VHH binders against Small ribosomal subunit protein uS2c (rps2). Designs and how they scored, part 4

Target 1, 281 residues: Small ribosomal subunit protein uS2c (rps2), of Bigelowiella natans (Pedinomonas minutissima) (Chlorarachnion sp. (q06j20)
Amino acid sequence: MNFELKNFNTIRINKNQTILIKTTNLENSSKEDTYQFILKMLKAGVHFGHKIKKWNPKMSPFIYQKLQGIHIIDIIQSYTYLKKACKLVYSKSLTDNYNTFLFVGTKKQSPIPNSIFYHASRCNSFYINNKWLSGMLTNWENTTRSINTLKYLKVYQKTNMFSKLSMKTHSIIDKKKNRLEKYFGGIQNMTSLPSTVILVGQHNEITASKECRKLGINNITILDTDCNPEFVDLFIPANDDSSSSLNLILGELQVAINIGRQKFCENLKTWKNSSSILKQI

## First folded at step 7 (VHH; framework vhh_vobarilizumab_d1)

Design s38 (from e3 with D99S)
Fold by ESMFold2-Fast, scan of step 7:
Structure s38 (fold): chain B 281 residues (1-281), chain A 121 residues (1-121)
Amino acid sequence: as target 1 above (281 residues)
Amino acid sequence: EVQLVESGGGLVQPGGSLRLSCAASGFTFSDNYMAWYRQAPGKGRELVAGIYSDDSTSYADSVKGRFTISRDNAKNTLYLQMNSLRPEDTAVYYCARDSYTWGSYRYTDHWGQGTLVTVSS
């Protein structure tokens, strides 16, 4: 055990999170660690699907059993697909600092919009949690113009010239700014298309999914028992109605992104130190 | 809301003993890997001792044979019994809850406020 302790480095991701990383193998997964994680998924309710009458037969390979009027999702498959998704976002984050992530989930009267905002913010990523407007990604030039208009209006409202305008003109400008903030606020700092889009609530985000496919953008979608796996690039079978389930799934993706970013920063510092030593020769 | 509340720190002479306690709330304590970390002035935070849900334990070489980590699942409390204390054991001691992620890593997701242990003559 002393040898294992020597192989662990403490890396701070956030003020609230610190990672113990095994220095020799970041992909090492013990049977005990896997068991503990699956138990964590079960406790979060990841395996609770929708009512039997609200299902898509194309999800049958991911359903373990019918129990007390609901479909029970196969937790082993949920784990396997989640692991694949985490490895993908980790690898992208590890490669460079220009890989960006967009979290999308707009389903009203659900825990989705708040979970999207919470997890995207904690990995310094972008989000859309109010409404997906057709062409948000496929018409990027138009999206950029909308973002620029939002930024312009925010600056303009702080000028002395604005204070001299009529009350009617103030109302018109404020209404336009508020609408743009509502739809584009979460992506206002995006300078390019995202490398990966994480979707929750497939039925509400079908347009976003189609746009990702047209642009060749990696799309990770959480699929409940009423969803269609044929519309997505990579999916995670899981309960999308419970905040505990969503927070676990999105939280793992958030952690994977942050671990990758920290490793990228470590590699960059190591390279800079090596370059400094060589420069002294 | 997860909370870790530490107690038991203080001033002790070399060769003395202290017992640290950490009261945990807001989660199922018995299911989690718990740990004690410390941070000495001018140094980084280091792992001192850890305890798994099955009560198996791990220790840093510097404290092995002197410190004992234990847990009381009925009271949701983590303990660190520190014997034969040395001046180099002087540090702020932190209770921590570690978590697992897709089986590849352990990471600390919650920290206590820290309790100061000073070993001086």
Scores: ipSAE 0.025, ipTM 0.358, lowest interface PAE 4.4, mean pLDDT 80

Design s39 (from e3 with D99T)
Fold by ESMFold2-Fast, scan of step 7:
Structure s39 (fold): chain B 281 residues (1-281), chain A 121 residues (1-121)
Amino acid sequence: as target 1 above (281 residues)
Amino acid sequence: EVQLVESGGGLVQPGGSLRLSCAASGFTFSDNYMAWYRQAPGKGRELVAGIYSDDSTSYADSVKGRFTISRDNAKNTLYLQMNSLRPEDTAVYYCARDTYTWGSYRYTDHWGQGTLVTVSS
């Protein structure tokens, strides 16, 4: 017995949770729905910038006002830029299944690394949340070798030969595997350069940003009031110090990627059906 | 963990009334758009009524004037008052939490298990 959900697509975000998304034009928005989304952003604290002493004057176009010792980000601009970023990742996900996304955020003692892991994992994407090693993208052959070494060591540790090695040799191999897992674990299944890189914490990710620019890889950067918007192509003005703000921004990018991938699968089915019918002529 | 638990479903005669309730937990209920969906046998799931955090409401044309959606933020409970019930209202009714996409378009991120409403003589 088959049952159908009319006007809805299903997206699984974990074992027990499925998102149902209306199949009507996903780019349609009402004034009421826009208003409610902006309220959601305000509730998440997206508009709370850094304290006045920590700002970059080049961010002034995106600052609405100063209030109680902090800069308040212009929420309408945060919304507009977020929408543009989501549309980009949606369109890339809609185009083909080979477009890949890399989430990067390594700032220690912040909500960034955990938020990066959480959202990247939920859209079957890659992440770097410990440390960006110089050349991770520009020296892709070296990165591939490191990934292959990690995979080899994991397999080797399950062999009878490994069990017969000295305790000292076990320790050396385990230490090397753990170091590689720490830096490359989030990208171990990445077979090519990513089509898009999502960066959180501009000051910590300047090397990653430069590598994306050198390779012509689309990068989306979240910029707080202490960041520099010069020489950044696509960015989202937003609070990067709050888990609620980050989870909203990264969550929307995650959902956009998942919607695009779901639509790609639907389009592929439609194309195959149309192609089969045409062959009957 | 988010939980939505429906109650109040049952058998009613045409022209009768029924009140559905949905007990919500695991999130800040007052901040969220809440909705009732229904699925009739052999049909897809359709939106019946929705309520925003500011208590503004929306209804499907088929139920407008007959059904009333409301919320009690102090009790974390969503209600659907169904009046002048018709046989075509027979369906499994689902409580849902909707959220917003990058396009300001809503999608449902959590569903209740559903409660059966049968309208027959």
Scores: ipSAE 0.036, ipTM 0.418, lowest interface PAE 4.4, mean pLDDT 81

Design s4 (from e3 with T28K)
Fold by ESMFold2-Fast, scan of step 7:
Formats: C-alpha cells, sequence, structure tokens
Structure s4 (fold): chain B 281 residues (1-281), chain A 121 residues (1-121)
C-alpha cells in the first residue's frame, strides 16, 4: 500500500519492498538535560564570535552582546538551530539508504579539515577537506570520470605489469594517483549527488554553496559572526575557529546521522520478519 | 535484534550500595545516548541518569551525588553505581536506549526487562 500517515511514512526500498517508519515519537528531555547540554556548548566555546571589527551586520540577530572586543553569539539560538539541523539529518537518515551526506571544509591552517574528516568518517559519509574544484557537483559526469580514473590507478598499481615499469613512469603514475586521491578520495564511493551538504567555513566554500543552490541540494552551514545568513537553507550560528566548538557541533550531526541509519536498519529487519510471517498466510 | 539485559539488582539495607549492569547487543552502543530509568509500584517510569556518547552525564535531582552512571564501549555495557541507598530508591530499574536526534530532545526506543532493587531493613 502507498499510504502516507501523519505519524508514518511509507518508504520504498526496491520494487517489491516497502517499510513503514514512525517519524514523530519524540519527547522533550528534562530541564536538567537541556541545561547540561547548553553548559557543554558554553564549555566548548560555541558562543565565541569574531572581533567586533570582523563581522557581518546581517548576523546581528544571532549576537547576544559584545564582550572584551568580540561578539558573543546567542547560545540559545545556536542550540535551537543545532537541534533543527540534527532533526533534519536524522529524518533523512531514517527514511532510506539513498540519502547521503557530504561534509565540506577546506580552510587551511584551521581545525576545519581535520574535524571534517573525523566526523564524516565516523558516520560513513563523504567529505571534501582539501580543495573544492569548480564543478565538483554541477559537473558530476566529470567528477565521476575522475573518481573512476583514481580507482583504476589504485588497481593498476597492484599489478605485476606496474612493478615492471621504469622508476620515471612509476613517479608519473603515482603523482597522478596522489593528486586524484587528494581531491576525490573522500568522495570516491559516491555513486550519485549527495542529498545534503554540510559546510564549514562559508568564505572558503562559496563555490560549493553556489553549486548546492544551483542543483537544489539542501545545505547546512556553520555561520560565525563574519558570515552571511542570506542564501543558506539551514545554518547553525557558532564559533568555527575552535576545534572544541566544531567537534561538538559536527559530533552531534554525526550522532544524529548514525542513529537514523541504525533505526532504518532495525525497521528494515522488523519489516522483513513481518513480511515473511504474513507471506506464510 | 536490539537487546538490553540488566543485572545486579537485589535486596540491600538503607545506606548500602549496589551496582547495576546492562549488557547491550544488536546495535552500535558507542553512538547512542544510554539511560537508567526506574519505576516504583503504582508510579510511572522516571529518568534516573543518562550518559551521552562522549561520556558526559546527567542526573535526576533525587540521586545527584549518590549515583554514578558510566559506560564501557569496548564491552557494550552500561553501569549504575548506587551509593547511600534510601527506602524511596526501591523500584524496578530499567536500562534504556534513548534516540538522541535534536540535541537535548530524545525518546526511549528500547527498554530492558528491568531489575528489582529493594531497599529495606
Amino acid sequence: as target 1 above (281 residues)
Amino acid sequence: EVQLVESGGGLVQPGGSLRLSCAASGFKFSDNYMAWYRQAPGKGRELVAGIYSDDSTSYADSVKGRFTISRDNAKNTLYLQMNSLRPEDTAVYYCARDDYTWGSYRYTDHWGQGTLVTVSS
């Protein structure tokens, strides 16, 4: 049956398999749990914005006050927007195996690239943390070709034929493989465009942001006080200069994705058992 | 199949201590918010203590300073160390997996069978 109920969504896995997922069984945590989480955000420095001279006035609704030459971000709004982002990635992860996530953050000399790699890897998601090449999403055919070349070179390097080549030829092939691994390694297992892109460091990822908008791909962007909240689908006002702040925010998104995927698998197993029993009747 | 199996319950005198354990299987334990709930006769289930995937913890006001929640991700086991037990702590204690999706918002999606703790003299 192809019915959608307010508290249930029917999801098609293949031509003959569907599952029913309850998506609204959520309750408010205790006041103590909310307080402890906000305190955790404060300890991680999520609320520390940039110097007063380095800010975008369009971020003023998310600034609580000025203190010792910096803007202090409204932690309650950071918390609220983080919850919205976690709910979104959880819902996408819960509904099907076709929802994929791409984490992007390439700012050199910052905690961003390492945090991107760490959190994307831990939720079995894709990442770009070295350099965004123009057209990586809008020219998907070219990206797929580059990925296929990378995979081919990795296989070729393991062959007896490769071992017999000159050292100069080895160097040329290894240099090409390393360049492709550097730019495409984090997305080498992507077979289609991502359903959601998580961006860190808006100023460095302008091209990625534009490509997402052109393709209608939902993006979640972490915005510090010097960022622009216009033309972003969903954002989280937060400190993007601190490793502890980034690890907290990306860690929560990572957990939400993992819980959603886990629950999808459990629902699939429950459906298969129920389907098997029903088919025996 | 997700399974939560509690152990360590029993009879103890007021002021005594008891350690509860919960063996988890069928899911990636390290990614989940885990909690202990309790239910006294004729009352609803209430949250006692919770632990996040990064080991940060929360406690009900009635047990703060007396109870300690901890996890061993290598063994997929959740613990509750209960000290300075009082007659009002008498309840069935449940290990629970809470779905952590919206920061502080969560719901319990799996429960253990429960273990009885009786505090009396």
Scores: ipSAE 0.016, ipTM 0.492, lowest interface PAE 6.2, mean pLDDT 81

Design s40 (from e3 with Y100F)
Fold by ESMFold2-Fast, scan of step 7:
Structure s40 (fold): chain B 281 residues (1-281), chain A 121 residues (1-121)
Amino acid sequence: as target 1 above (281 residues)
Amino acid sequence: EVQLVESGGGLVQPGGSLRLSCAASGFTFSDNYMAWYRQAPGKGRELVAGIYSDDSTSYADSVKGRFTISRDNAKNTLYLQMNSLRPEDTAVYYCARDDFTWGSYRYTDHWGQGTLVTVSS
């Protein structure tokens, strides 16, 4: 009906809201597969930004429009950047088994910490979802010492010596162990710095972002409308305040990592079989 | 440089058969998931059939039992055998290299130019 409507697909968000999707900017992919995935993103609320009064002007290239006091994120760009991030983590997982991923998101009273734990755990990756302590990556030696202390205390608590200690001493040791497990539990099996860090909630993870930059560690950050895209290696414009949005984005990254690792194992099996045959000759 | 070149398209009568070929170069063909997509006039592109490096296959419901995807790793060639063709199979058929897939989504990084298949009397 409207002028140029033929260049857009429409989707109804609710009875009073409709979004127009411009299809001409889609990459060389199956249009139907791409369209179905964009519908999945819209249903998850990936495009809902923050209130108009709470935004960073540097995010303007990624904002589609203003609607009912909220910035609407450009879903086509969210899709494009998410696809790019998924291909990056897939490629790293496919290359070798030494590429490791660290998911970071500590914003209290939000869906972020639980989503971080859920998705990192399901791709055998590491996570920090309680508090980022300054120097966690830049002072790796200190982090390793804290991890070793945690492992020692967990072993010590299982000994007969521990069972003979006073209740006051039990309480002191338990508090120390619980504090260390809270901060370092998600990274206790890390033997080296991660190859890629995935950050959610930029304002809460500024220190983590700076440490990644200082160390040259690849950083993928989810940016809402109030975030700053400067000095971030790769970002995904998206709603970071909704469980559905976060679970979709982190879920796609999780799946990409798992598929890459599975294919690496399949390629390794094929190589070992070929090597065995050659040795028999 | 990755190249995918399709051939075998043409005009065929309903109930007829066609075999499409895709010559691949510039990558290790045997290691990759390969697929056939099609785009009908006025429609979006859809996945028709896919084949993994281990020769396991998947098909769209509309072509199951009629189409067969296969690969020849020695010749770096992908095939689509189309039997019992229907007018609704009329489309441009694209050979594709998928980097990886999950669910119904395909991470396609390379496409051929396409080959036209017309099913009419």
Scores: ipSAE 0.012, ipTM 0.198, lowest interface PAE 8.3, mean pLDDT 78

Design s41 (from e3 with T101E)
Fold by ESMFold2-Fast, scan of step 7:
Structure s41 (fold): chain B 281 residues (1-281), chain A 121 residues (1-121)
Amino acid sequence: as target 1 above (281 residues)
Amino acid sequence: EVQLVESGGGLVQPGGSLRLSCAASGFTFSDNYMAWYRQAPGKGRELVAGIYSDDSTSYADSVKGRFTISRDNAKNTLYLQMNSLRPEDTAVYYCARDDYEWGSYRYTDHWGQGTLVTVSS
């Protein structure tokens, strides 16, 4: 239950584990706070792009300069776009505790799949971090059938009938269950299409991006210097090669989602405590 | 200073239409989520419709297909087009802005004064 993970005075932040939220603190961030956050982004390596030979010229507005064979991303723009993305996911979390966020990032030889799993799990959201199968969203009926098969196999493996099967049959069933768990485990509790999709590693997730566009699902994409910003409505220019960069960006999105869910739960609890409203439940 | 000023409320017959407006000032309107809430006599405030900075929208089940939320970023104005009005739509309608103060990990609410909509014969 999402509201049980949140104390009204606390929120989970990966680097600090937990931070206390106090009502007596100043409401507005100072210029000093902005400066400190930019330093935090610099320390995390958010500004390190790809090698000069491995870039997309359409990313030039977001590149500050070249240094030692790599492009340096404009950290002020990274800051500005990340702030906008955090405000957006917070706002979507305000209206429905079941506003579904789907995190997608499958690039095998990278920190992306583990970062996706970690941050999606910490904000009770869904994820795909192994492989995007064509039609995962556009053919939702087929996806639902695969999820149902996975759930059926998990239940079946706990039965006495299963325990009586041959070792060869056990291996066949376990292999099928493990394959389905690998591809659909992160979305097995998803009952409808997501309201927002967060994409990391544009080149590996081009099919996912196209499916979102076809369905009118809003996406937030992290773009490194080798990516294409055309036909992407909201993006964050940032380093997608380092764990520290990804953990900072995805961590901030995770926090914003959790704060929005906390606000939704506070409103819902206040509504249920109203004697005039309670009779309508 | 954040200011939200609603207008367009009034008395209307069942099945009629009204368009509410909210004039916003004191913040960057285009960057913010904006919403319409309502409060009927003796009840708490409830969300009617919301519009996100990406122009996607959300509606309460009771108003889907009848109400349309929209925004004009050039005029800093939020609208609610209400069609096929019912007696149960009678309420004070509030324009609201709920924002996330990124960096400080807090949220802030701003509400207008409200505009009364009465649906009766």
Scores: ipSAE 0.538, ipTM 0.828, lowest interface PAE 1.9, mean pLDDT 81

Design s42 (from e3 with T101D)
Fold by ESMFold2-Fast, scan of step 7:
Structure s42 (fold): chain B 281 residues (1-281), chain A 121 residues (1-121)
Amino acid sequence: as target 1 above (281 residues)
Amino acid sequence: EVQLVESGGGLVQPGGSLRLSCAASGFTFSDNYMAWYRQAPGKGRELVAGIYSDDSTSYADSVKGRFTISRDNAKNTLYLQMNSLRPEDTAVYYCARDDYDWGSYRYTDHWGQGTLVTVSS
């Protein structure tokens, strides 16, 4: 537990919280606050769906109307589902396991991979933003072996033995290490399966979604108008093509996780103080 | 004032079942997310199960398929049905109202006194 408190402090939760608190009012949610947040979502383009020819009819309950060849997502439902998702990750981060969140989004030539890295890093969570390899969660033993190989190769490359290897052998080891870093770097410090997986770009992450379902891992997915809500535990109807939309949604999840981690840290200190007092009796 | 009162804890043998209840007062129960947490001897508190105002639910992996959370809005009561109990489920179980205002980045927790569940013999 002492080690756990030290880790929370060194990962600068306080720095992130200070910035976020300065940008918002500390008053409880009012109708005015809700209205302002919905306006913020509209300005970020959360409601812009895909072209009407590229949609899934199962998303019809979440579509407000058609406008200029695109589906307009129901922003009130987007708000409601985002609030639910934030509540879930906040509650989860109140537990004693601080490595519970995995962000996944690998769609090439999109804002998704960079947004995934940015937001996961800012809430001390794990990420996969290059490629989902089949079995990453369902074959956790194999994933652990790959992570251990990556860690071993990184240590080995710092030895005098590595420096003395042939140019050909050096190149082979470098290529293997770089490939493993590319796929497993974001999860190299994961010691167990995540409690919650946050997915962006369902079509690219369908295998990840299925693995979460098979293992009973909570799956939060951002669903655009061309996605299928049947594959997820909890979803957020929203535009997944825009940096501003993604950064707003993932940013709110990031904040909720950090607030939960801050409260968890405070609760640990309170519990330890109570325990020390009881030892005196 | 917000008040949460748990009941239903007790001693049960492995493989047995228990139903926990939480009587809530001092707020609009039907509008709020409610949760069950537990604290095992020598450990911190962990989330067990949560239920949203629309009755959608979430569970910790360790209890999924064995525990069921439910609510009765007419009685302002939260329930946790625990089946196939294991020795590692031994803990004090707490009813909680998450008072997280995510738009304002503020939170307050309301907790019950807890109810002890012992899975032994």
Scores: ipSAE 0.013, ipTM 0.261, lowest interface PAE 8.4, mean pLDDT 77

Design s44 (from e3 with T101V)
Fold by ESMFold2-Fast, scan of step 7:
Structure s44 (fold): chain B 281 residues (1-281), chain A 121 residues (1-121)
Amino acid sequence: as target 1 above (281 residues)
Amino acid sequence: EVQLVESGGGLVQPGGSLRLSCAASGFTFSDNYMAWYRQAPGKGRELVAGIYSDDSTSYADSVKGRFTISRDNAKNTLYLQMNSLRPEDTAVYYCARDDYVWGSYRYTDHWGQGTLVTVSS
């Protein structure tokens, strides 16, 4: 006659740490899949927020509790928002090949820039992982001009004329090319504004977030406990200081984009084959 | 294009075992989430077990501890090992490629033809 406590599952994250999660309204068949994924999120440390003294009160709805001097993020909400973000990028990738993604994360001395580069590259998307220059999206003409200058300098450096220039002039041109490569290299093949921008490390990317809003570009932002949920379209409450946490979150977005693109290609092949068969009749 | 062909269904006695196989073709099998569903007479189709590309697995509560899902990426084959079978396990079993899986959200885009499993004496 006994039954499990309603609305709660217990997850053990360490010998001395246990998290009680509220699993209200989960289906029996989907409950196990949800539980297994939440375990992956916990193992990756997605729920570890910043030290209590560094939090933003506007993030309080997404904080489960305080534990050992840090805020613990509500893993169920992290899961729910990540699911929404993955569905969005999957849907955009599935619709057509004009949907492009730009990953942005520039926080120095953190795992963010390397994670941004790795995941953007693995889904054939664009990235900015060094510095966001004001106007990168709102002044797209200037950005295109900078990209064109970078491409020109790369070509020029391969010419015999360049080889005959003074050492001082070589140094000047190389420094300019390296500066442009540093800021624009990840977007040098971007021919139009992105359809979706994925932001990591809100405090470093507030200008990028504002530019997306001004242009009506959908942005997905990973928010830690010290962040502000205002000025973002969709956010994922999560630890942005851990490589394992970032790799899980960005990895899921990467997979969703790739699955959507694969399905788009399969649909296109099916349509072309059907069209060819119909024309033969 | 995408083809999923099940085999291994049949009649077994209660408490018996059966292994189902699904031969997949027309896509990169190793990159995809694969699942087994079943449909009993007069009931809707339900998820039995699923396996991610990283070999992590999930099971319906009713089969957990009795059924084991596995994959052989070299052979592009999905398996379901069914042990301690019960009359309630009687159903048509379907191999499926779930296009996208996220907790309770599933986008199944390809189904096999189904294989009948009957548990009776």
Scores: ipSAE 0.013, ipTM 0.218, lowest interface PAE 7.7, mean pLDDT 80

Design s46 (from e3 with S104T)
Fold by ESMFold2-Fast, scan of step 7:
Structure s46 (fold): chain B 281 residues (1-281), chain A 121 residues (1-121)
Amino acid sequence: as target 1 above (281 residues)
Amino acid sequence: EVQLVESGGGLVQPGGSLRLSCAASGFTFSDNYMAWYRQAPGKGRELVAGIYSDDSTSYADSVKGRFTISRDNAKNTLYLQMNSLRPEDTAVYYCARDDYTWGTYRYTDHWGQGTLVTVSS
């Protein structure tokens, strides 16, 4: 065997292209388990960055090479940062049931808004996938008032008084309710600020990122090759233009949150059983 | 409630064989990654063998070619066939359910009570 390949795995993209992945910096995990997951990430296209002209030089440490006019993200670093992010959200879910997660991704004409909705909903978390309104977190009192208005309108629409109003008035109220549902529906059950915010599409979510920093809220951001890693608490270098890439990354975070919450509930059930036994003694 | 109960441990001479069994209950066994760990006197707990829901397997280098992990989903039972046993294999063997998602090893969330395997020389 070629000595150049001693510390590398080769992955074939197509009949004319192969990616070399350096394996010497992999974390202490089963080599086979890590390899299988990396293959899954590659199949999902996590490593496909933006075209060379559309990159941020500050992302250079996370770029493995240039191939056919695009930047190829270092998949081993993507794996490592994803693992760290999953451990963080798992630990938060495991130790405190009051930890809440907010998923944010509003880039129109992309897979982001639907992926945000899908994954947030499947871990009983909150989301904003239409538009970030300035002050959504820093002006929490105003956000709470908008949420209360939405809840009031939903209740009002179920009353006899509403059914007796003119068709014109029905349309006006319905339009106002739909606008509030569009912007605040994903956070309507939030009673306090989130403990962690997961951001997708940094360029569209700059205001959300700044608000998290001002309030000291931990944020996890998915960064493509055109993004800036400065001023982000934890980031995951990854393709944010592919639904398969986003679904893999957000799916892992979703599962980590769910497992943590499940284990918290199991521990609580064990505690209740132990407390019952102790009372019998 | 999740339960894992090991059996099959005992005293065996070097070169001998033992088959460990783990009876699982309280969860959907067929969907879960299952593993065998061991802890020798004065050492930490180490992974011996693991098996995925699709029956693909992994082994520690020290046991490759000698040990075989398998599962019977109809009986909710995990097995470890141990051949060519060495004094170094002396340990308490633990059946475990690992919370393994997407190839990422998270943690062991349930352990059996352990079964002692002693290889005498």
Scores: ipSAE 0.006, ipTM 0.230, lowest interface PAE 9.8, mean pLDDT 79

Design s47 (from e3 with S104N)
Fold by ESMFold2-Fast, scan of step 7:
Structure s47 (fold): chain B 281 residues (1-281), chain A 121 residues (1-121)
Amino acid sequence: as target 1 above (281 residues)
Amino acid sequence: EVQLVESGGGLVQPGGSLRLSCAASGFTFSDNYMAWYRQAPGKGRELVAGIYSDDSTSYADSVKGRFTISRDNAKNTLYLQMNSLRPEDTAVYYCARDDYTWGNYRYTDHWGQGTLVTVSS
């Protein structure tokens, strides 16, 4: 009976629950590193899906089991897909400054909009966390016009000419500026289409997802047990209802982007120094 | 230019305490996984303690409960508080920035010069 468990670790979910996970032993990595990260995911509740009645059967390959009225997501697949997503955004950040990221999540009365703002801001990326307006990416020329109007109004409000206008006119201009800031503020410094879009809350962001597919923009979506994987390029099976789960997933993407950007800058400085030395010769 | 500069090493008696510091520059310290490694005479470098950007920590079994890794992101400084030191803790201690490669593979891309810790009577 040569059933070999050397590539498996047991993960304790709670006092009465343990799962057996398959790990890879690489020459210069430890299985303890993978094990500890999966424990971190479990502690954050990444594996807690929706109630059994709220699931999409197309997510069945990513469901490990049913437990206490909810679907439990396969944490090993969540880990594997998160790893793929982090490598993608890291590689894009490492390549050049033309690779930009847009975080999208607008679901009201959820932790999503605040988590989107928090993580996008901490990796100098763009975000939409209020409302996705149809055509935001597919009608980029129209989006650019709206952004330029916002920038113009902000500059105009600082002028002496603006201060001399009637109170009624001030209110009209301020209302228009605030509306544009609400919808376009997070993307006001975008000069081109993003290279990658990170979506949270698929049901609320279906239009954004479709626009990414139409334009061939890489789309990373967090999929809970009630979501549909058919219209997504790369997805991460995970709990999208919990702040701790979202902050872990988005936090890891944020870190990957930042590390890639740092290494790009280091490489650029090395190249410029080498070019300067060659010019001296 | 990425720089890691260690300080705080020295001679200490068994049961004593010592605090190591590592001053980091040339990168965004707060975003990086930072670690302390050590190399005893005639042995390879081994991981002692690591700290993630979210302040979660990991320790080698030999130092668990005795050593504490911490970071001060405002000062771009990494610390290792070493308590209940043993002769076996004698080594050159290195501050390190680990490369972000997801999954089962980690590379250290920058090392400090090292600081010697000697535990002897």
Scores: ipSAE 0.012, ipTM 0.264, lowest interface PAE 8.9, mean pLDDT 79

